# Ledger of designs, part 2: VH-VL binders against q54z64

Target 1, 212 residues: q54z64
Amino acid sequence: QFISIQKYDFSGNCKNSSDSASSFEASSESAAICMQNDLLSGIVTNEGVCLIFNEVPTTFIISTKGDYIVRSIYDINDNNCQGGIIENKAIEIDECFVECADDYHGSTYLFSTETSLNYPSNTFMEISYNGECDGQWKTSFNYLQYYIVNKCNVAHEIETHTFSVGCNSTSSWVSEYAGEVCTVEPTVTTSYPIVDNCGDLDNSNFIDYCNI
Below, E stands for the ipSAE of ESMFold2; O stands for the ipSAE of OpenDDE; V2 stands for 0.75 times the mean of E and O plus 0.25 times the DockQ between their complexes.

## First folded at step 1 (VH-VL; framework fv_libivirumab)

Design l4
Fold by ESMFold2-Fast, scan of step 1:
Structure l4 (fold): chain C 212 residues (1-212), chain A 124 residues (1-124), chain B 112 residues (1-112)
Amino acid sequence: as target 1 above (212 residues)
Amino acid sequence: QVQLVESGGGVVRPGRSLRLSCAASGFTFSSYGINWVRQAPGKGLEWVAIISYDGSNKYYRDSVKGRFTISRDDSKNTLYLQMNSLRTEDTAVYYCARGGRITMVRGVYGMDVWGLGTTVTVSS
Amino acid sequence: DIVMTQSPLSLSVTPGEPASISCRSSQSLLHSNGYNYLDWYLQKPGHSPQLLIYLGSNRASGVPDRFSGSGSGTEYTLKISRVEAEDVGVYYCMQALQTPYTFGQGTKLEIK
């Protein structure tokens, strides 16, 4: 069984609900919706994997409990999820919702479970191995993260920036834009080689895959 | 929070060697380029070296070229600086600092995570 | 190598007053992609350096909005609109356009 986290485009900004609280609410007038045409990126992981993300630095494990997916959050210095749980967050399976990453940016999410590995077409993928890194990642992957190519994403910045991802068989690239729109010329395009060979065994070992 | 921890400093005589280590936790180490930056007592910051996220590119300041070697072991989430033929002017606190790769999620443009430093003293 | 020059080298400010630090580069830090490859760092007494501003004008995560960076090409400015006691330390500019990366000599900010 696999857990799928899908991130969708969201129009609007997060706001502080009160001056003494740290909670945030979406200020958009639109109801939360998760339409396939708005899919931006996602994560597919095995249950119980310790996940560490750099975009919003946090350490967590995802597990299933009835009709819920539970994120158990650990201290960021705990890179193996063996310490004390700081917080448990329960998310309804197959329920579209908005989550705020900070007071400037939010995203629409859908958490689901899968019995087989189904990958969206036109994606760039970063794949974490759990064991030998020999090109047979589908049988030994730990988790994977993907981006729909040529879709506009909002960067996790105090000042709004956007980016899009592209790839081919030999390279991937990120095009960055100053502001809210990806239809103008990018201000920066950074290219990376496709890395299909990882080193020593470790659950942090990664390869790249362009699924075009 | 994300963390870098340096170790391996000490007191050595000129001409000797030291190997510094920088242990990373709380982030995907293999996704980032990492820098070594040093600071002599009472002096300013001085960039030393960088290694790219995949280890394929390494750059150094001129005064350490041929003497220092930067390397990484992603299986151990650890960065190294092998320092050979040490000179008195290499005396400094050595920091490792994350930066140098724009990632697929957000990107890192500056050096946003720094360790506490490890002290290297080269004296007779 | 690109040489970075800061002025002033020291600055004493009354709390609540503004502060301004200049940084000049020996060649343009404006890349053909439109970005200025200049960062600002703060080192508080007894602490490691911390990132304040990247790519000329972008505030790093968690940096208060009283800090701002401006400039292009060879001339850059860091401004603090209302100096607070916790802003004491040494400020460094750094060019990240090409290796070797180079820092300015530092500006010490202290409270009167």
Scores: ipSAE 0.007, ipTM 0.425, lowest interface PAE 8.7, mean pLDDT 77

Design l5 (at its last look DockQ between E and O 0.13; V2 from the best seeds 0.00; counts 0 for: pae E 6.7 > 2, placed apart)
Fold by OpenDDE, look of step 2:
Structure l5 (fold): chain C 212 residues (1-212), chain A 124 residues (1-124), chain B 112 residues (1-112)
Amino acid sequence: as target 1 above (212 residues)
Amino acid sequence: QVQLVESGGGVVRPGRSLRLSCAASGFTFSSYGINWVRQAPGKGLEWVAIISYDGSNKYYRDSVKGRFTISRDDSKNTLYLQMNSLRTEDTAVYYCAKDLRFLEWLPRYGMDVWGLGTTVTVSS
Amino acid sequence: DIVMTQSPLSLSVTPGEPASISCRSSQSLLHSNGYNYLDWYLQKPGHSPQLLIYLGSNRASGVPDRFSGSGSGTEYTLKISRVEAEDVGVYYCMQALQTPYTFGQGTKLEIK
């Protein structure tokens, strides 16, 4: 069974913590609330895979009953998730989850479980896997991340930049806009070749392609 | 205009700590990996560390592993390098350099934007 | 670590003449995907490095077409068809196939 984490456009309902640290809080809001916003990206991962999620080494495991996901946070320097668990947190499945950096910055997530590997079309895909670079990543992937292309996205976490991602079989590109909409001429458009970077970086195979 | 501006350099004694900052502007900071590259006086370039666009991947050169920590605050468009247990051989101009490609979890290729650098001097 | 070796370490060129810098890697930088993970950088005197070529042969934005990168496997070449005064500086090759990224020693280009 796979864990799916979808990142939606932020609604801006955050509060500052006393120490200005980021908070990851579960919301009682249904998945429908999250889906009212644009899907920006998503992660699909196997249980127990070590991810650096929001700057911290993290593993996700589905509860025995399948009613929630246990997020285990490790030491910030434990990139392999081999040390002791610093914190365990239960995340409600199929409910909106908000992570806040401050009152004005955050991310909205939807956690779900899937029995089959599914990801949306029209995406830029990045996949980490343990298999060979022979197209068999589906049987040996650690995690994959996808980014919605042909979408106008406002970078709520940072400045006032708005961007759209484009993708085809041979290239990807990003167009950045000065405003908050993508209806005007972009400030800059940068094109990149699809590298299909099925490489071994620090014992990690990685593949990159457009899912058109 | 796309630019990176390093700060935080200074003169410190061996064993001390220093935190460098790299302020980014003119591009979608959160969508790019960022590198630290240093250059000792009169020497060549030396790659130090990289952090992916979302912070999910960090890599270091062996000589700084366990001592240096690369991090980022996307809300501030800022990259950091926490340098602990500094050594004389860490003396260098430190550059932050943006990865060329958009949305990379792992380092791939090209650093297309460089800061002006900040000088770190470690001496007894 | 992959060792990068540049040659020559210095060269003096008459303006208008071509220049060529070689870069050798201790292992192949050709990935199975067909790309060579080799970058070229230029550091002009008193300036920060700047990207010239990425993936062996792709010219970075704003880089004049007199610059070209070629090669594959373990042998790479940066060529300047007509050297100009503004091309003075130190050129570095860098492999990006795997971490740690590693640079060549640098090649200092001067004008005669």
Scores: ipSAE 0.026, ipTM 0.631, lowest interface PAE 3.0, mean pLDDT 84
Fold by ESMFold2-Fast, scan of step 1:
Structure l5 (fold): chain C 212 residues (1-212), chain A 124 residues (1-124), chain B 112 residues (1-112)
Amino acid sequence: as target 1 above (212 residues)
Amino acid sequence: QVQLVESGGGVVRPGRSLRLSCAASGFTFSSYGINWVRQAPGKGLEWVAIISYDGSNKYYRDSVKGRFTISRDDSKNTLYLQMNSLRTEDTAVYYCAKDLRFLEWLPRYGMDVWGLGTTVTVSS
Amino acid sequence: DIVMTQSPLSLSVTPGEPASISCRSSQSLLHSNGYNYLDWYLQKPGHSPQLLIYLGSNRASGVPDRFSGSGSGTEYTLKISRVEAEDVGVYYCMQALQTPYTFGQGTKLEIK
């Protein structure tokens, strides 16, 4: 059983209540509400995998508990999520969450469990796996993150900066834009080689995959 | 062109303060975490501090905790290091260095752009 | 703190020959997410450090294919398949698994 986190385009306005119970979460709606918007990116992980997503290490584990997916956040100085839990956040499975940083910027997320996966096409994927790097990574991966290529993403919680991801067989790139939409020429484009550690004798247990 | 330029170094006596600046250009400053790394004369590299892209996370080397403060002003594309209660062992060239990671983009870590450094000498 | 130890401390190589530098960490840098949080840097004489390899084995932009990083857990290796004159400098490994980030003591590469 996999845990899936999908980020959808935010096509609505965030509420501006200063008395909100959560600084990020504005509402919880049916999964169908998220699915009316464009899928932008996602994460798929096995339960219990320790993840790091911030530039300064902040580690967390995602697990399933009843009708909830629980994200346990650990201290910066722990060893692979072995230390004390700072915070637990419980999110109901198969509900659409709108997280607002302010009145104008937010993200829409869907948390679900998957027993079989259809990998989205037109994606750039980064895949972590255990054991050998081969065709089996699609069924035996540890964790993966994907971006829908050529879709506009909000870069910051508060800023009006946006970005899009592209890839081909040899490289991936991120194009940054100064506005709320990716229709102006990019301010900066940063390119990265496609990482395929399967060609090496020593392997770090992850690869990049351009799925187009 | 992507670049970082440090300034604010100088010669100062123990117990005094200095504020270092790091001016960024050629990239979206607010999208990246930035490090301070120092190198004492004839010695190796020593990590000092980091600030996350949104400024919410700041971490320091133990020997500078409580004495140094990292901060950023995204409106000016500038990173700062406020250095208080300076000691002779703080004598070094100070570099600012940009994280490779863009926000939540994977993979992360690695410092891909470095300034030329600014020299801090603490002596009596 | 995680302690990083490099070997050798100095290396002298004839141009065109291979070079290998080892880095050992006092604890595993392999995260349960599958990444090895080890970077390699080169500091050429009189210059700022430059990134060569991140997350164990990934070449930074503009780094030629003759450089490769390998290893996992506590043992890592940087290899240069054919050393060129421009490769002279001090090589550092660094762990980014946890703060404080820590560098190895450096390996000086010279051409003989």
Scores: ipSAE 0.083, ipTM 0.635, lowest interface PAE 6.5, mean pLDDT 78
Fold by ESMFold2, look of step 2:
Formats: C-alpha cells, sequence, structure tokens
Structure l5 (fold): chain C 212 residues (1-212), chain A 124 residues (1-124), chain B 112 residues (1-112)
C-alpha cells in the first residue's frame, strides 16, 4: 500500500486563521474542495520512508486501522530520520488540508492511500529506489516526487514570484516569473540534464523521469 | 537576464572595516543560496562564505570566521559581506555567485552566475 | 578541510586535440543521495569564473558537449574532446560536499 500526497493550487482566504506571516494552519475539508483547483505536484511513498516534506525530514505511516496517516516530523538536521521525533500529526485520509503561510498564501493537500503505484501523466519526477543502479526503480521503489509540467506554482508561499517546471527526454527546466501568476514571459529559465545517480554506501539511487 | 553586481571595494588599512554589496536581478533572489568567493592577485579561487536562501544558515571559511558576516536583504535583492578587522591577506577580488539550487529535492548545485567582482586592497 | 589536488597544473594543447585534467579529493565527495559534489569552473583571461560541470558530470547551460566530466568518490576528470582557442584559461575543480568549500590549485590551459 502506498501513500499519495497531492498538492493543489491555493485559492483559499487565510485572513481569519492567523495574522502571522510565517504561521502554518491546517484545516480538514472534503476532498472535493481540493479537487476544484489544479493539481500542481505530489509525492507517492511507501510507509516509513524518510523524505523531505515542506522542508523538514519526515516519515508517513498508515494507522493500524487504515483510517488516518501519521506524519512524523524530525529535526531539520536529521536527514535520515534516525533521531527523535519532534512531532506527530494525524492526517485524515481523503480529506483536503489547507495550510496557511499568511493571510493570502498557503498550500492545499490531499492525502490518500493506493494499492497500486499510480502517478499522473505530464509530470517531471524524481524517483528514489534501492538496490542495483539499473533503472528498474518500480521493484525497489522508495518514493517519488513530481511536478505537473507547465503548471504555475507560487515560489515559497510567502513570496509574490511564480515558477513552472518543464521537461523532455534529455532535460528538465525551471522557468521563473516576476508576477504572482505565470501570465508573462519568464524572467529566467534554468535547464538541467536528466540524471541517473547511484550511491555506493547505502545503494540509494535517484532517477529523473519526464513522464509526458 | 540574470545578473549579479558587486560594489563596496576599496583600499583600506589593516584593522579597518568594509561592507561589500551584491545586487541581484533577473531571478527570484529569495529562492537561492548565495556565495562570496575571492581571488588574491595572481592566485586561485578561494571560497569565503555562503548564506542559505532564507538567511537562517551561514557558513564561513575558517580564516574569516568571527571577522566577516554574510547577510541578505530580500526586499532589496541584495547580498552583503561585512568585513571587520581586515588583514593584508584579505586583499583580493571578491565575487558573489548564485547557487543553481531552486528546488530542494532536485539537487542542482554549482555556482552558475557570477558577478564581475569588486576589489579589496588591504595595505599597511 | 577537504583538500583538492589538480594535475597537471599547466597544459599546452594543439588546437583540435583532446585535453584531460584530473582532480583528486582527500575524502570521498559521493553523498548517500547518489550525487558527487564536485564542480568544474573555467576562468578565461580577464573574466569572472564560469561554471562548466556540476555534480560531477552535468554540463551547465551553454557549455559545449565537447566538455565532459566523469569520476566518483575521490577521483574526477574533466575532458575536452577537441580543444578550441576559446578554451584558454584556468580550470578549477571545487568540492561542495561540506564547508568550507574548497578549490583545486587550478590548471592553466594554453594553445600550443
Amino acid sequence: as target 1 above (212 residues)
Amino acid sequence: QVQLVESGGGVVRPGRSLRLSCAASGFTFSSYGINWVRQAPGKGLEWVAIISYDGSNKYYRDSVKGRFTISRDDSKNTLYLQMNSLRTEDTAVYYCAKDLRFLEWLPRYGMDVWGLGTTVTVSS
Amino acid sequence: DIVMTQSPLSLSVTPGEPASISCRSSQSLLHSNGYNYLDWYLQKPGHSPQLLIYLGSNRASGVPDRFSGSGSGTEYTLKISRVEAEDVGVYYCMQALQTPYTFGQGTKLEIK
């Protein structure tokens, strides 16, 4: 069983939740509220795998009864999730969560579980897998992270800048825009080759994949 | 047009202070870590300091630790290097350089954009 | 500190011929995430440095494909398959695995 985390475009009003620009608030709404907005990015992960979520080391597990997901948050310096857990958060499955950065900026997430590995088309992905560095990532899969290509994202929720991600069989790129929407020509586009990287000590491997 | 422009260099006596500035344009300054790198006359490149994208982490080479302070003002798209207790060994051209890293799980490190440099001369 | 050692320190190359520059680190630059934290820079005469290769083998924007980086762990190589007159300058490797980040001594490339 896999955990799917989908990030949707934020259109909610956070004005009544908190006045702190750096504060995050979460609320639980029906999944339909998330799905009224565009899917921007996501994660598909096995349980208990250490990954970076919202810039902090994190693991996710499904509760014993399968009725919620537990997010365990680790110290910012604990990149392998081996230290003590700082905080656990219970997350309702198939409900839309809104996290506010300030009165007008935030993120919306939908957490779900899947019995089969599923990820959207038209994505740029980075995939973590174990074992032989042979590109056969589905059999030894840890997690994957993806961006929907050519979809406008807000860069760090406190900012007024935007970006989009694109890719083809040889390259990925990030296009940055000065405005709050990606409606003008990008101010800069940075291109990266598609990479396949192998670690020796832990046999951890990462592969870029342009799924278009 | 991604651009970095350094300023604030000059000629000073040992023990004095200077503040270097690096003005950024053409990219989302607040999304990137920025470095200072220096080059003494006729010598190779020497990394000096880095500040993380949010300003929370600052790292220095040992020879400047405690004397130099890196900082950023994202509202002005400007990086600073406050250089106190200057020594003759600090004489160099100072460059600011932008990291490639934009997305944290997409590790594209390297200093892809460099300024033209500003000259600091510390002489007795 | 991680010590970076380049060889050769200078190189004269006939135009159109290959060139190879090696870089050795005192510690492995291979991170558990599978990336080698080794960059290559070129400083042309009178210019600021420019990024050629990052994370061991990735060409930076605008870098011709005659430049390639390879290696892992403690040993890395920059190759130029066919040297051109515009390739003159000083080449530096740099480790970005841990602070303080450190450069090699530089390799001056000249046309013969």
Scores: ipSAE 0.055, ipTM 0.607, lowest interface PAE 6.7, mean pLDDT 82
ESMFold2 (binder alone), look of step 2: mean pLDDT 92; pTM 0.951

Design l6 (at its last look DockQ between E and O 0.48; V2 from the best seeds 0.00; counts 0 for: pae E 8.7 > 2)
Fold by OpenDDE, look of step 2:
Structure l6 (fold): chain C 212 residues (1-212), chain A 124 residues (1-124), chain B 112 residues (1-112)
Amino acid sequence: as target 1 above (212 residues)
Amino acid sequence: QVQLVESGGGVVRPGRSLRLSCAASGFTFSSYGINWVRQAPGKGLEWVAIISYDGSNKYYRDSVKGRFTISRDDSKNTLYLQMNSLRTEDTAVYYCARGYRTIFGVVIKGMDVWGLGTTVTVSS
Amino acid sequence: DIVMTQSPLSLSVTPGEPASISCRSSQSLLHSNGYNYLDWYLQKPGHSPQLLIYLGSNRASGVPDRFSGSGSGTEYTLKISRVEAEDVGVYYCMQALQTPYTFGQGTKLEIK
C-alpha cells in the first residue's frame, strides 16, 4: 500500500506549541480541520522512499499494525537518507498533522494509506520512476507529487507572500504576490522546466507534466 | 527587500578569535538554512559552514572543524560565526548566503541571497 | 569530498557571441528525486556572488534567458547565448548534493 500525504492551507495553532516551535515540532488535530482548508499539494509514495519533505530528507514507514506512520528525518545534506536518523516521529493516520515554523506559520498535512493511486485534476505532476517510464507508473513509481494549479494560495502569508501555481506544456511556475490575493501583478515568478529524464539514467527516471 | 548583511570582520593576529554576524531581513529567517562562504584574496569561493533552519544540524569544512562554530538567533534574525584559533589561511571575505528552500514541496536549491561580505584578515 | 572541475578557467568572448562553460563532478550529482544538485554562480568584479542556475537547469529569478544550464550526472554546462558586457566576471559551479559543498575553480569571463 501507499502513503498519501496531502498538504492543506495552514490553519493550525502554533501558539500552543510555541515554546520550541520548529518544523520538527508537530501536533495532531482532527482530520476534519485539515479538510476544511484548500488542498495545495500532495505526495503519494512507497514506504521507505527517500523524500525531501519540508526541506529535509525524510522517509515514511507504516507501522506493523497500520495505525500510524513513522517519519524518519535525516541530515539536511543526506539526500539519500543513508546516514543516521536525526529524529523519528509517529504520525497518526487519517489525522491532521501540523508542523510549525513559528507562532504564526506552519504547514498542515493529512497522512493516509491507500491501496490505489488517486490524485486530483488541475495539477502539476511529478513522478519518480524506478526503471521504466512507459506509462506503468502505478506499478513502477517511487513517488509522485502533485500541485494544485490555477489557484491562489494565501497560506497565512508564508514568507509574506501569496502564491499561485501554474503550468504549461514546457514549464511550471510559482508566482508570488505581495498582497493577500492573486489579482494583481506578481512580484516574482519562478519558472521550473517540465523535465523528462526518463531513459537518461538506469535507476533514476523523472517526469513532470501538467494534468489539466 | 530580502537581504543579508555581514559584520564583525577585522584584522587579528594568528591564534586570536573573531565573531562574525549576519543580519537577515525581508524573509522568514527561521525557515532557512544559512551558509557561510569565504573567498581568500584573489582566490575562488570556498564553502565554510551551514546551519539548519532550526539550528539542530551544523556542518563545517574540515579545515575549520573544532575552530569555528556556526550558530543563529532567530529572535534577532542573526547568524553568527565564532572563529577561534584563527590562522593566516582563514584570511578572506566572509559571506553569508541563504540556503535552499521548498515551495509547495518543490525543492529549490542554491544560495539565492548573499550578503556583501565582511573582511577577515589574519596576519602576524 | 566531491571534486568539481571547471573548464576553461578563462574565456575571452566577443560581445554578441555565445559562451560555454563546463563543469565536471567526481561523482554523480543526480538525486533519485530526478534533480541534479548543481548550481551556477556569477561573481561580477567587486560584487558578491549571485545565483544564476540551480538544480542544473533552473534559472534563478532575475536571470536573463541568455543563460541556460544543462547536464546530468557528472557533466554540466552553462551557456550564454549572447554574451554582454555585464556578463563579465567569474563563474562558479557548485555541488549541493552533500557537505562539504564544493565549488569549481571558477571561470573568468572577459570581453574581447
Scores: ipSAE 0.014, ipTM 0.514, lowest interface PAE 8.3, mean pLDDT 82
Fold by ESMFold2, look of step 2:
Structure l6 (fold): chain C 212 residues (1-212), chain A 124 residues (1-124), chain B 112 residues (1-112)
Amino acid sequence: as target 1 above (212 residues)
Amino acid sequence: QVQLVESGGGVVRPGRSLRLSCAASGFTFSSYGINWVRQAPGKGLEWVAIISYDGSNKYYRDSVKGRFTISRDDSKNTLYLQMNSLRTEDTAVYYCARGYRTIFGVVIKGMDVWGLGTTVTVSS
Amino acid sequence: DIVMTQSPLSLSVTPGEPASISCRSSQSLLHSNGYNYLDWYLQKPGHSPQLLIYLGSNRASGVPDRFSGSGSGTEYTLKISRVEAEDVGVYYCMQALQTPYTFGQGTKLEIK
């Protein structure tokens, strides 16, 4: 089984949170809505893969009965998630929710499980995989991260600008815009070739894939 | 525009204290981990400390551990470095530097925004 | 602590010619998530450092495509395909795999 983490256009309201401490606790009074046309990006991961999620080493596993996902948080220096778990959080499967950054900003997420590898079309993807550097990543991947191409994203970390991701068979790019909506002209566009970054040491590979 | 502005530097005697501030603007401060990095006169860069975006994790280089305290006040968009028991080897320009994360927070993109620095001189 | 070693420490380049700077770490910077936690920074004379390359090979926003990063594990390279006058300064590699984060000694790039 695979764990799917999808991020949507911000929905909900963080202004009247009863949460006094953590930005990870649901604090919006409005119901979050995860509509397919609001999907911005996502992650598909195997269980137990050590990720850096929200700046900390993290694993996700599906509960024994399959009714929730356990997020385990590790010490910032535990780069392979082999030390003691600092904290476990239970995450509801198939329930749209908001993680608040502040009273006015947050991220809208949907966590789900899948029996087969599934990801949307019209995406730029970055895939981590192991084994031979031959591009056959699907049977050996650790996780993948994707962005819907040509979709305007609000940069919540930089609240006064937006960005979009694009790609074709040879290149990917990120376009940044000064305003809170993607205008006709970006302020900067950064382009990269589509590559397979083969590991020399630990037989670890990373590949870009334009799925359009 | 995205900005980080340090303040609070000065000239002090060994054994004294200073508190550095880093004022953030143009971005959602509470979504980022922030670093302090220093550069002694004529020397290279040296990482000092980091605080996670939610303030739950703080890490320091060994030479300042127990003497320096990193903290953040998200209501004021301000990062602090409390420097106690200062030594002459702490003399440097101190930068605050924003850690960047992806829109999911899975990947840290390094220190993408740096302040202009504030100078600390510890001299007898 | 992870020790970062740069070479060369000083480099004089004729404008329009390529430049290459290497960085070696005392242990692998490859995380189990598949990323290499190695950044490159440029500090131009009189300025704060600026990010050039993150995660081994990704150019930061606004960085010209004549800059490229490569490598994995313990060995990394920054290449400038055609050096321009604006590229003068000190280049640092840095590992962000584990605290304390550590920089290389710096490589001073000058125009001949």
Scores: ipSAE 0.011, ipTM 0.588, lowest interface PAE 8.7, mean pLDDT 81
Fold by ESMFold2-Fast, scan of step 1:
Structure l6 (fold): chain C 212 residues (1-212), chain A 124 residues (1-124), chain B 112 residues (1-112)
Amino acid sequence: as target 1 above (212 residues)
Amino acid sequence: QVQLVESGGGVVRPGRSLRLSCAASGFTFSSYGINWVRQAPGKGLEWVAIISYDGSNKYYRDSVKGRFTISRDDSKNTLYLQMNSLRTEDTAVYYCARGYRTIFGVVIKGMDVWGLGTTVTVSS
Amino acid sequence: DIVMTQSPLSLSVTPGEPASISCRSSQSLLHSNGYNYLDWYLQKPGHSPQLLIYLGSNRASGVPDRFSGSGSGTEYTLKISRVEAEDVGVYYCMQALQTPYTFGQGTKLEIK
């Protein structure tokens, strides 16, 4: 049983929310639409994995409780999520919702559970192994993260910075743009080699996969 | 042009206060956590403090806790370090450094943009 | 606090020859997310530090491919395959697994 978190492009207006609305709560007045063509990125994880993939200085575990997926938030210095829980955030399974970073920017999310590993095509994926790097990551993975290649993402949901992810059989790259659109020349492009074999890096417990 | 520029350093006596500023330009300041790092004359690098992208979380080196306060004003693209009760051991070049960001869903803490530094001298 | 120890503290290299710097941490820097939170920095004389490697092995933007980082857990290595005159300076490893972030004591690289 896996937990899937999908992030979609949000073209709605966050201004209709309360002026004091929390950015970690779904906007009650936004139209939430989770269409496959708007998918930007996602995470697939086993329950109970300690993750660090947000911009705040915290770590978290995701688990299933009843009709909810619960994100349990820990201090960033708790590298194994074994300390005190700072906050539990419950999200209804299969509920499409909007999280607003401010009045102008937001993202649409969908949390779901899956009994088999599902991930979209045209993605760059980072896969963490649950045990030894044995080349059979689909059976033994801990969690995986992916970006839909060549789609424009708003960096941290802020107005003037965007990025896109690309990959091929030998490399992945992130192109950053100084604007709301990815159509101008990138300001910076950072390239990384594809790590697709156990032992490509000393003591590596992750691999890369360009799924195009 | 991605840039960080520190200012506010000077020469002060022990027990006095200084406020350092770090002006950011050429990137979305509010998307990043920012660090203060210092270096005493002829010594190595020493991490001082970090503030999260939204200002809600702040962490400090033990020797400066209760004396230094990190803050930010995103409307001015400026980071601050309020230094109270200064000690001779606080004498150093102070750098601000951009570090905390998310790429591929992973938090990356590597400090990729640094200012030129501002010198603080605490002497009797 | 996590203690970072570098070796050697200084080395002299003939241009074109390789150089290696080791970094040891008092605790594993491998997070449960699969990443090693170890960065490498270079400070050239009279300059600000600059990022070379982040998350153990990833080259920062603009860093030549002659620089590479390896290792996991408590043992890390920065390797320069062919040292050039511009590589002179002090190299620091830093753990960013938990606050306070801590630097190694530095390794001074000089040209023979």
Scores: ipSAE 0.012, ipTM 0.566, lowest interface PAE 8.5, mean pLDDT 80
ESMFold2 (binder alone), look of step 2: mean pLDDT 93; pTM 0.956

Design l7
Fold by ESMFold2-Fast, scan of step 1:
Structure l7 (fold): chain C 212 residues (1-212), chain A 124 residues (1-124), chain B 112 residues (1-112)
Amino acid sequence: as target 1 above (212 residues)
Amino acid sequence: QVQLVESGGGVVRPGRSLRLSCAASGFTFSSYGINWVRQAPGKGLEWVAIISYDGSNKYYRDSVKGRFTISRDDSKNTLYLQMNSLRTEDTAVYYCARSRGYSYGPRYYGMDVWGLGTTVTVSS
Amino acid sequence: DIVMTQSPLSLSVTPGEPASISCRSSQSLLHSNGYNYLDWYLQKPGHSPQLLIYLGSNRASGVPDRFSGSGSGTEYTLKISRVEAEDVGVYYCMQALQTPYTFGQGTKLEIK
């Protein structure tokens, strides 16, 4: 089975009675909405895979235990999850929850398991393999990450910046905006060729797929 | 063994060019942003430039903008710094250092692997 | 550009005694994602810099637990609970909130 992590647009405020929270696991379950039309991005992974995401300051492995998905966190410099576990964090399967960065910005998440995946349409996917990149991503991938094309995402590195992802059969692109909405002219659009052949990136076992 | 090795330093006169290389081994090079950091004789550390993991974003300190160009060749696991119009104040040991971060912005943190440095001397 | 100021610029410590180094930024390094984008580095004589602490308080792999980082916003502290001979060198703080990334001036730690 696969573990699915889906990130949804957050439609509420993260403001609480203290107004001093900077970042934490979940802020408000009553504001959580995991509707398909609010889906922004997601990750699908096999259990036991050592995951290194540049957008999080930790290395981790995900596994299942009963009604929970458990994230085992390793030191950021542990590139293969062979060191000691720093922390285990458990998230209830199929529970929609909110994670807040400040009073006005947050994301809604859903952790689930699937044995048969029906990938969302209008996505750009980046697919990783354990060793050999064989192009059989539906049955032999390590993990994959996807973005819903043409949806506005918050760029965490720049407090007032947003971005959107697009793709076609030959290219993918990221359009960056200087505001909190993707309705003005983008300040930068960066294009990449679709990497659909193994070996195009040295020491990287991944391929791109535009599912439009 | 995770390693970065710089090369290409030397002694040049003002106005000349040098190209530095940084060869990576023992890790997935394409997953990391890589920095150039320099240190003038007897002085502190000074950040020079960074290139994002996918090569799409490049950032420079103001004093080298328009003169220095950072690039990477992931097929060779190698980072480059093309230094044009060199000045005496560019004299330093140049280190490459890997860090984690994002393509969608300027925040790369935690430079956990450093090379041994290559020396650039600009003098008349 | 964000300016980083370290204090003291030099200190001498008897082995086994604690040491404390302060770092001040000209603007807050606390991002809306909840992280403080401040790292600490040590450069031993004749060596390349090495990472000690990242994102304010997280100890890098292989770094002894006698090292700790604390602080938020514009004020940060690196503490060594019991200084040992191998701790000699120059300590630098660095902000990674925005480019250009900037280092403090460095603090030289010597053994008495």
Scores: ipSAE 0.000, ipTM 0.462, lowest interface PAE 12.4, mean pLDDT 78

